# Designs tried in a protein design chat: VH-VL binders against Large ribosomal subunit protein uL10m (mRpL10). Part 70

Target 1, 224 residues: Large ribosomal subunit protein uL10m (mRpL10), of Drosophila melanogaster (Fruit fly) (q9vpl3)
Amino acid sequence: RGKINIQRPKAPHYERARVVAVTQPKYPELPKAKSCFKTRAERTQQQQENPYNEIIAREVRNWLDHSRLVAFFHLSSITADDIFRVRVQLHKQNLHLKSYGSKIIEQAVKNTRYEAIVPLFHSNHCIVFSPDPEKTAALLRIVRRVPQMVLLGGIVEETMLSRNQLVAYAQMPGLHAVQAQLVQTLSQAPGHLIQQLQAHQNSFVQVLDVHAKNQMNEETPKST

## First folded at step 18 (VH-VL)

Design mc3 (from ja14 with heavy chain D52E)
Fold by OpenDDE, fold request of step 19:
Structure mc3 (fold): chain C 224 residues (1-224), chain A 118 residues (1-118), chain B 112 residues (1-112)
Amino acid sequence: as target 1 above (224 residues)
Amino acid sequence: EVQLVQSGAEVKKPGESLKISCKGSGYKFTYYWIGWVRQMPGKGLEWMGIIEPSDKYTRYSPSFKGQVTISADKSITTAYLQWSSLKASDTAMYYCARLGYESSLDYWGQGTLVTVSS
Amino acid sequence: DIVMTQTPLSSPVTLGQPASISCRSSQSLVDSDGDTYLSWLQQRPGQPPRLLIYDISNRFSGVPDRFSGSGAGTDFTLKISRVEAEDVGVYYCMQYTHYPWTFGGGTKVEIK
């Protein structure tokens, strides 16, 4: 009975070794406990950061917080001149085109409700801000003429919207138009109800009249 | 009109404490940071440090760290530069300047001359 | 710290002639986002500094068109197309891309 050499277990058969290697549970690396304490390196890095970047970051936050419409665009091979032209057009509509560095955006939205937008800024991008969500249609109209600007998504009334949702939003009638339609619908509702109520009454009266006529015809004696 | 008004000229002795002020007006004080710049007599400009108006963020130039204290009071739209103990080498003109995005150091105070002489 | 070197130290100029001031940084003033922050300041005799140019080439409000800024990376230039008597003073470049922010040594513009 060969002494099981516990110190040098015979290497399992190649096939078994392969199965064991593949079936080893890869335990997800425990999320490195976000040490509540910024590492000295992180602090040093923060300390080494340009205060001007913080100023810009705060500006970005300010725009985000005070804008009711925010649209994110990817820029593809756009020239400075093209950007300028678009900016002027947008500005005429009280739309503000801004461009920030990715690092600035990250800094600006870190630990905020806007953090989810960070992945949108991996490449050349610009942001359009507006205090008026009704300008969404105008924005999209202007940008359609600029193929170098690709809509990625946006924020309307503090709600994040996909590209498709933003397009759909822009196609919706303005609040006032919707209100007007609602008022019209509501104003017509009583008339329709009255018509429906009267229709039932009229149908009953007609049925009664037919019954009455039939009874009268049965009572007319055949004068032989 | 945007203005930064600094406190008047100071004549002090070595070892004395001093606090000079920079009051901003004509703009929203909380939106712009304040920087301090030293200019020794006949010399160039030297960056000292910057402060956020709410006094939540202050950053000094390494050469001035521990030498001066920069503070701000947003309630009165005023920034301060102070020394605990003045040296003769502190004799200089001190400027405050407004810092904003897309404007850099766009508006400057008239300067405060500090003379430290025995 | 980034050292800003201005040349020339003194620039005697005839009225109506152009002037050019160079500013070189010891390191690139391009940050991780690709942005460059450089300003030009004018200080007239007995006056506080005045902003002329920010972000390399943007004229500040009220600055005459005769002033222009250019450059990239480590080399920057301030140009005055036609020097006027009021342009006499010391000009400084300032980098604010890297902290601490630093000024050039200054260039004195004088009228010949």
Scores: ipSAE 0.770, ipTM 0.931, lowest interface PAE 0.6, mean pLDDT 87
Fold by ESMFold2, fold request of step 19:
Structure mc3 (fold): chain C 224 residues (1-224), chain A 118 residues (1-118), chain B 112 residues (1-112)
Amino acid sequence: as target 1 above (224 residues)
Amino acid sequence: EVQLVQSGAEVKKPGESLKISCKGSGYKFTYYWIGWVRQMPGKGLEWMGIIEPSDKYTRYSPSFKGQVTISADKSITTAYLQWSSLKASDTAMYYCARLGYESSLDYWGQGTLVTVSS
Amino acid sequence: DIVMTQTPLSSPVTLGQPASISCRSSQSLVDSDGDTYLSWLQQRPGQPPRLLIYDISNRFSGVPDRFSGSGAGTDFTLKISRVEAEDVGVYYCMQYTHYPWTFGGGTKVEIK
């Protein structure tokens, strides 16, 4: 299903084929037992062997593309009752627990900036997806009581974060609140600490530049 | 807006198989779970189990484990409840319901009446 | 399994008068995070169940103000401040804090 079955002409370089044909002796066209190109039957057979894996990999890509929060966990042995309770608690917060094989994850992130996550899935694991990055605090609160789930790191707004960075993100106010905090700090700075005021002023300019660039690169207005 | 539309009423004999459906529309199907609830004639509600359609994770009530199969096909936004061999005691109304985040079983299908008689 | 006991089994009420339905669980419905997943459903005659109240006291979208929920731990109450003709039906409490999920036996509200 999809574009992998739609063939675009990349193989036929008609000028190259004509040049090769001119420079080669003509002899009877016999089937070669050891040809470099695959037969049509072999390609069809290989496609049939892997259709389930590609379907699942596309599902993982879809979750990654539509989730503003993704968190990765190592999963130790856990009872069916405990994992069900955790899944319900997570679902109540629009957090979606899933598990995939490492090969499926590798296929899903091929040719993306997320290829580096594949080693995280060599052992028993789970992933939590959510469209709502504001739910990071709720996620951490829920899993704090689940020692079988050990946070490895995550993705927030398409940026990979370490465990410590994700915890810090969960504690931060929104961008609007950070801008207000900067203004308050500049107003409260001591008079003879001009270097501190200069540092806060530069940080404020940098935050405004990032905000302005984010709005220009986002086609939908951002709301806090 | 949000709708769960179930397949029509069924009249079956003991030993026959049956698969009833629940089609969701008006929402992101893979973001919500679908639960199945039985109501025997003149009786209350019984939770049968639940499925997360996105990865097909299922959990059955102990009373129904091994008695039914819950499945989903997210490509057509449909969940299923299936029996391999119906019994007369399976005569009941069967509802599907969506488990919403920041709510509960919030939207319900119209019900599928299954009658099993010998 | 958590047993959900509803009282009364039947509540005949005069139009415009209040109704109160009790639901008692055999164990606390408070989970490790302090959350309680207790809901109230209404089933009008010949209709599927309808969500009224979730998380003890939160009114679901489109549910009139006359419905309210309260309680904690093992004791929960649904109140209808002024019963209307359309409120006739069976009311169920449901818990999904603990596996397996369970319903109360139901309380029939009817007009005297």
Scores: ipSAE 0.797, ipTM 0.922, lowest interface PAE 1.0, mean pLDDT 80
Fold by OpenDDE, fold request of step 19:
Structure mc3 (fold): chain C 224 residues (1-224), chain A 118 residues (1-118), chain B 112 residues (1-112)
Amino acid sequence: as target 1 above (224 residues)
Amino acid sequence: EVQLVQSGAEVKKPGESLKISCKGSGYKFTYYWIGWVRQMPGKGLEWMGIIEPSDKYTRYSPSFKGQVTISADKSITTAYLQWSSLKASDTAMYYCARLGYESSLDYWGQGTLVTVSS
Amino acid sequence: DIVMTQTPLSSPVTLGQPASISCRSSQSLVDSDGDTYLSWLQQRPGQPPRLLIYDISNRFSGVPDRFSGSGAGTDFTLKISRVEAEDVGVYYCMQYTHYPWTFGGGTKVEIK
């Protein structure tokens, strides 16, 4: 009785193989479930093709172009009510809180000077715009009370700033104060330079005077 | 006050050309887009297409592509809808509407009735 | 194209009573950013359409508080808490998430 190799069963007799082949239920190829999920690529394409997205993208560009202060925030588990409250507070300071989709932002800044901001955007984000860069301190003060808003970075006077740099900027004295300090420093600089330059000349004159006095003392005949 | 004022009612014959207008006022025309909507007699609303005020961007609904031309003149804050050859089936009310950043179709024109009859 | 199906076609309502209109989309109206663009329009007899609600639930300026919008994904609802005589007309939902933009067939609100 030949050892039936259960791992490699001998091919059935030709007639049996034919019967098995004919009796094998042809399972209809399950209709390839049209993946109800449009591929991310298809969704992206559809979104780009929506004129409304272009309208929003243009709005974003407009805000970017007319803002001297732009701050980017990540939103962590913030409620609509919380956002509304923050928006009101910010608005009182002429700070405008806006939220856009990441794809809209990408579309808006594509091939612009703002393209570098794209990596700052996560799934839940908001942007604060202001025409006044001096409002940076006010912005940070308001946001400190909102732990759900995490500062990511910003743009001040067309310069991209990291989170830390933006915080540092907010701590700086106002432009006028800085200008005043600069003027003071510049006004003191010439006086110090003149003193340093004159110090050597004065020392030289003193040495000459001492020399002259010594010579005069040597020429005074000891009156015997 | 934001207003869209459309041109008056038109009675035309099949084969004739027509251009109707939508003039925006009370807002910055360049900041908003204009959409066109058709409403056949006793029927619902149909989206036709959209235009950017500078006329750099125009998108038609597939059903209206090649059937009409949408244009705009920002200098006079006016959008246009035109037919090269009208059909009886073009008989309808045509509305223009403003598209804003926060809301779509927020203000509407009064409508232009176009009647095409032999 | 996305088909917007409104129900009911006609809604006879007694003055002071609530009304509800449903709008169902043939596809999800959520875009890749998670945004949904759906509006409700009112068209009174002999008048152009008027915007009532945008972005599912936001009332447009000048729209009374008795109008409210809700919904998500494919199912959306317009509610009128207390129907007034001036509310008579045809109501349309509109999606502008996917191009081409499409309207519902309309719901006629009438006073009994």
Scores: ipSAE 0.786, ipTM 0.939, lowest interface PAE 0.6, mean pLDDT 87
Fold by ESMFold2, fold request of step 19:
Parts: C-alpha cells; structure tokens; sequence
Structure mc3 (fold): chain C 224 residues (1-224), chain A 118 residues (1-118), chain B 112 residues (1-112)
C-alpha cells in the first residue's frame, strides 16, 4: 500500500505521471466509505473543477442578468434524441435550455437578489433563458409535450413567479396588459403564494419573502 | 454585418491531425448555434453536426460521430472542427453555418478546402 | 434517416422563364410543436450556400421576390418566377425536423 514513497523515475518521468493524473476520468461525489482520504486523481480533479466552476458561475450570472425570462424545470430521464429535438424547438423561439450543477448555481447567485432560487436545484434540473418574456407561451407550448420537463417556476422581468403565476402570465393578452395584470396579481396574493410554496418545499417561503422585501425597498432613494 | 470567417485551405497527409476554425462576428455569438457541413468534390451537402457555444452542447450526424470533434471558444467567438487522424476520403470543402432563431442556417462561412493526399 | 428527394436533377431554363424545384421527404416534416423545419439553400458556382427560404415559405432577408416556397407534410416546392443569369447554381432543400438533419441531393439550375 504505502511501502514506497520515493521517486523511482527521473524528473521528466514523474512530470508525465502528473499530467496523466490531471487527465483521469471525472469522479462524482466521493462515497461515504471513502470520504476520509481522497486519491491523488480525485484531489487533482477537485482543484481543476474550482476554476471551471467560477467561469461557469459567471456565465450563469450573465445569463440571469440579461434574460427577461428564466424558467426552472425538474428534468427526469430523457433520451439524447428527445432532448435534442426540444433544444432545437426552443432555440427556434429564442429560448435557451441549459443545465448546471447546484454548486455552480449557488456560486452564481451568491450575494445577489436571486440567491433564493438555490433550493430549486437539489434534484436533476434544467433552466431555460430568453431575452424575450413574450416567448413564455411558446415555451409552455413546447414543453407541454415533454413530460420529462416539469415546470417549477420562473423569473419574468426580474420578478420571481410560481408555476401557476408563470402559466397565467403566458396566457395574458398583450405586453402592456400582461405587465399591469402581473403587478396587480403579485400585490393581491402574497399569503396564498406562501401557502402554495410551503406545500412543495420549505425554501419557497423565503423566495417570496425576499421578493416582498425588494418591493418594499421602493421607498429608499434611488442612486443617480 | 453578420460574418462567419473560416481558416484557410489546408493540404495534409493521411494520419495527420487538423483543426479548422470558424470565427463569428457582428452578432451575439452565444445566442446562436454553429453547424458544420461537408461538401465532397462534385457532390451535395452533408450535415456533420452542430454546437451551442454557450454551454458547448453538441450533436453529431451518425456518419461523423467519432470521426471529428466539434468545439467552440466563446471568448474569441470561434467554433472548430478537428480530426485526430485524417483520411484521404476527408478531402472536401467544409462550411460552418449559423443556426438563427426564427430562421434557419442563415449565414455561412466562405468554406475551408481540405486536401488529404499522399 | 429522412431521405430528401429533389427533382429534377438539372433544370435548364430560358432566361426570364419560370423554374420549379420539387423536394419530397420520406416522412412528414411536421414536428411535435406543429412547425415544419424545411428550408431552401442556393449555391452559386464557386460560392458557399446561402439561405433563400425558411419554414417552407418565408423569404430570408435580401432574397428577391422572384423566389417563393410552398408545400406541406412531405411535398415542397421552390419556384423562381423569372430566372435571371445570377440564379445559376445548385439548389438544396434541407430538413431539420428529424435527427439527423438531411439535405436533398440538389438541383442544378442553368440558362439554356
């Protein structure tokens, strides 16, 4: 096991061994039985993943900041052919389907207004981004025929919406009418929304509370 | 305004590797997909595969899967097509094309002629 | 794989006369979302392909009015109402409803 810790090869040969260790296959989370001590390949892979996580997290933040429509889905088992067809159909409507690890999402939204979305990513998931909130109806039309994608909720015009609110938003007439009705609906039913969120996950209550506090901050002076 | 500019013609020997490029400009690169299309001398068009540069999602035509690698570097708005070991049968013109939303393969590169001969 | 069959293989046309190119698919190109992902490309001699028509009948930006597309299901047509000298080239239909994406074999349009 640990009988030999000394270098056998010349320095160039040892450097080749380091390169091979960096290229080892990706490892998932360590099993409980092996969490006491990680292998060299597993330690190297974790170090490599941290820089990639920061790059990808910045990309997720950029998509969140520049997308007026964001929709979150639970994703169950789906064939490569089916997901490709769905991605093409979504792309045709300027809708961009992506998947990220939960740790990357957490890094992307840390210290932002969207930190409350992190609990949605505990299970297998995907996200759809678009600069066009008027494409919400097209999104729902496409995914209606994809039972492997289950809508969890979304963000429209920087406002977090439940599943039911997003569906209602998609059916509203006209852009101006949609904005007026959305504001009215969110103002009328904060208690009902909390009740619906508690029926699904504990974290939904905090998402609503964060949104309500952001609305109350309209009294503070805006910076010039 | 929208342009796809491909790397220049290549003359290679069988067994050599090759990576050709397709640089997009005049549009938001990460919102569009890039496809690769082969045209054998005197023949029609063949879809090789496509990539979404924003997350590097790729799909290959079954006839090219394992034969080529499609990749992208969104920081320099460039997509790539590469071979690890060229064959004489890879002699062809290769085009990149952008998949637009509310359109199709709408803008095409000028083509890269690859010649593989002993 | 979806086979796209174009006819004719060659279409010599008198300048100023119409041309018609047919494309038939081995299966319906209507996708699960109700849309049909069928386009037409033009390749002039020595040039890359360019998009003419998308979604069966929509002209792409900068494409002259003399080009029109029609069809449904498995049968599609590209028409050039009055062929001009610059229209010489090979025309391809393309489907991307079904994986893998496929092209027709091409139709050469030339002035006789």
Amino acid sequence: as target 1 above (224 residues)
Amino acid sequence: EVQLVQSGAEVKKPGESLKISCKGSGYKFTYYWIGWVRQMPGKGLEWMGIIEPSDKYTRYSPSFKGQVTISADKSITTAYLQWSSLKASDTAMYYCARLGYESSLDYWGQGTLVTVSS
Amino acid sequence: DIVMTQTPLSSPVTLGQPASISCRSSQSLVDSDGDTYLSWLQQRPGQPPRLLIYDISNRFSGVPDRFSGSGAGTDFTLKISRVEAEDVGVYYCMQYTHYPWTFGGGTKVEIK
Scores: ipSAE 0.814, ipTM 0.927, lowest interface PAE 0.9, mean pLDDT 81

Design mc3 (from ja14 with heavy chain D52E)
Fold by ESMFold2, look of step 18:
Structure mc3 (fold): chain C 224 residues (1-224), chain A 118 residues (1-118), chain B 112 residues (1-112)
Amino acid sequence: as target 1 above (224 residues)
Amino acid sequence: EVQLVQSGAEVKKPGESLKISCKGSGYKFTYYWIGWVRQMPGKGLEWMGIIEPSDKYTRYSPSFKGQVTISADKSITTAYLQWSSLKASDTAMYYCARLGYESSLDYWGQGTLVTVSS
Amino acid sequence: DIVMTQTPLSSPVTLGQPASISCRSSQSLVDSDGDTYLSWLQQRPGQPPRLLIYDISNRFSGVPDRFSGSGAGTDFTLKISRVEAEDVGVYYCMQYTHYPWTFGGGTKVEIK
């Protein structure tokens, strides 16, 4: 019987509640766990799907293992038309845009050198994968015109790079020779890279927590 | 040898459901998108929509949104086009095509003729 | 929606002579990134379409040198320098710079 009240969301639908939250100070409402526009019944169905996290985590692991380039972005609100245009532009360059829940990312990178990236995924995000590290310049050129995608950092040839390091990498000629020099330099300062990624994550988590608090009236934390 | 092999011709009545298939082989299926294109008898080509099989991201042409469903099963490297209730106006040839990088819709299936008549 | 207008509708051509097919879009096909995703397809009688040209002028693998593409902005041309019997069919331009993706109405090439 408690299912009846638990199965029905109590908060207003996302679109109307968002307008109210922007214009009115308000105490936080109960968080909703799964998606922007999902009902109580849809959340229950998605909770039943949680035992399949290992299947999706294996897919993320496969992308990580087969991608010589991985880039992490904060993703703010974007229209369906804009994200489609961006996905086509990225696909043309063998760049593959994906989004996964933070729990799934944690599973995928567990017991790997990439465990430090998990804090980046407590907020709205997307990841771009490619088998072709020479496409880093094309990636940055495409997303420069997409303010909704904010670069956080990346992985090139199994080496973690900060935002600034990834930008510098994209400008370098003689890919393999430059990569060898970069890997040697980064191997001597691994703590700095991890701290830069964590600092960017902390900054973006703070901004997104303020944004998500305004949107808790709207059932809009993205699901895990 | 990239191939897209579609399911065979269909003869249906109005109101019936239908799901046609497009099986890709000879390439990494999850690295490419699959588009669906309609060609009505004696007419040109119409883009219906596209799917990225790796995460099932789909985008429909406005002309076909709500009228068909595009899906994929990457475990058997197959994309699908389906109708819940066919109309006589759905009589056409349907092609699947792969969207390649450094190219365009580069490899096409042989087509599936769908005939809907009372 | 971007309308793609092809001319001529039909192009009867003497064997060995050139053919030229025009495609006009209702607005520029140059994207914010400076790219133009304009392709040419060939559909031989009773066969599925096949890709000839992508990105205005790049010949796809296995396409003979007699096919060439050119153009910019809203005006694009496919040329066949010496028409052969195997070139009979309908030719379509296609754009995927802008959603929704659209095709031209087609140009039938036939030997006279």
Scores: ipSAE 0.795, ipTM 0.921, lowest interface PAE 1.0, mean pLDDT 80
Fold by OpenDDE, fold request of step 19:
Structure mc3 (fold): chain C 224 residues (1-224), chain A 118 residues (1-118), chain B 112 residues (1-112)
Amino acid sequence: as target 1 above (224 residues)
Amino acid sequence: EVQLVQSGAEVKKPGESLKISCKGSGYKFTYYWIGWVRQMPGKGLEWMGIIEPSDKYTRYSPSFKGQVTISADKSITTAYLQWSSLKASDTAMYYCARLGYESSLDYWGQGTLVTVSS
Amino acid sequence: DIVMTQTPLSSPVTLGQPASISCRSSQSLVDSDGDTYLSWLQQRPGQPPRLLIYDISNRFSGVPDRFSGSGAGTDFTLKISRVEAEDVGVYYCMQYTHYPWTFGGGTKVEIK
């Protein structure tokens, strides 16, 4: 069992390192009032771009903004028929599979809180959107049957998650169940504290009684 | 039902100004862009330009840049095409069309015939 | 500007027979993401244009199965498997991969 060197954890595999780097929450520095004036360069660049790309980019932004669950996948040698099949299955669960170009994604997320996802889109990829974060388990169940879809990470409730974190999230009980468990735990906490306090008190009393008994025994002169 | 309804036919003289309209209904206007297409009598289709519903983004075809103005009012779900000074060569049918995310020019207005004659 | 060349200019077709229209672009319609944006439009006499095909081969809603689109790069084709009387009109290809967007010159489909 190779001793996990806790002091110098082996650098995660390049792909993992990349995902971790991307999923690190960049706390948005309060946007310094970047003057709403798009630089002339930005305007010029926009002028050269196809307006249709802007339309698609806005769609992507809209999906990101209205989705409580977003999952990113790498596609490996998947056929159109396979994609269609998966799409239908996902759709039945109110999961929306979309595919966009890398440049479109870059354009869509530029200067947004989602900018960190850009490095995930260097190869063939797809995105699954859902308004319901509780569908994470269903999503993972469906895609498990599709080896050509490799989970890279996701966004749940505006929080970026690594692949492993997303899997862990899917295994958690629903919000209501968690709430119920929390209430149960909180309701038991005072009782446990009282029991512990009483146990200590009882132990202290017992020690005192033993001490008192010992003192009484020492004070009983052996009437020789 | 998705509909684009354009303003009625116009008969104008050279030098006059004109503004025609395209009203969208049956869909969320802010999610779709509007394009304008010219068709001269007996000729093919010509792309004029595109506008975002909030009027923050407008792009013209080079051939129409400076010749027309495209605008939009999202409050009344209407796009506009206007001329400051009409020419006889502006005589044509003008169509507005909706641009969707998955399909471009998926719905069209009925067209507005503009006739410019002395 | 990208020039879209359609052939033939006129296509007289017998009712029930197939028709084929070609559209060739002066430049590749593949963008930097590898996407191609090409549509086919139908304009019946006295009517506004109607979308038939988008993204080369996708039929728009309500479009009959007899219409199909194919192609790649610079060469695109619209096929009608069995021409019906209602198919009479002018057909246009449109590229919207590169700005400005441009239309083909149109192909008139008529019944013999």
Scores: ipSAE 0.803, ipTM 0.945, lowest interface PAE 0.6, mean pLDDT 87

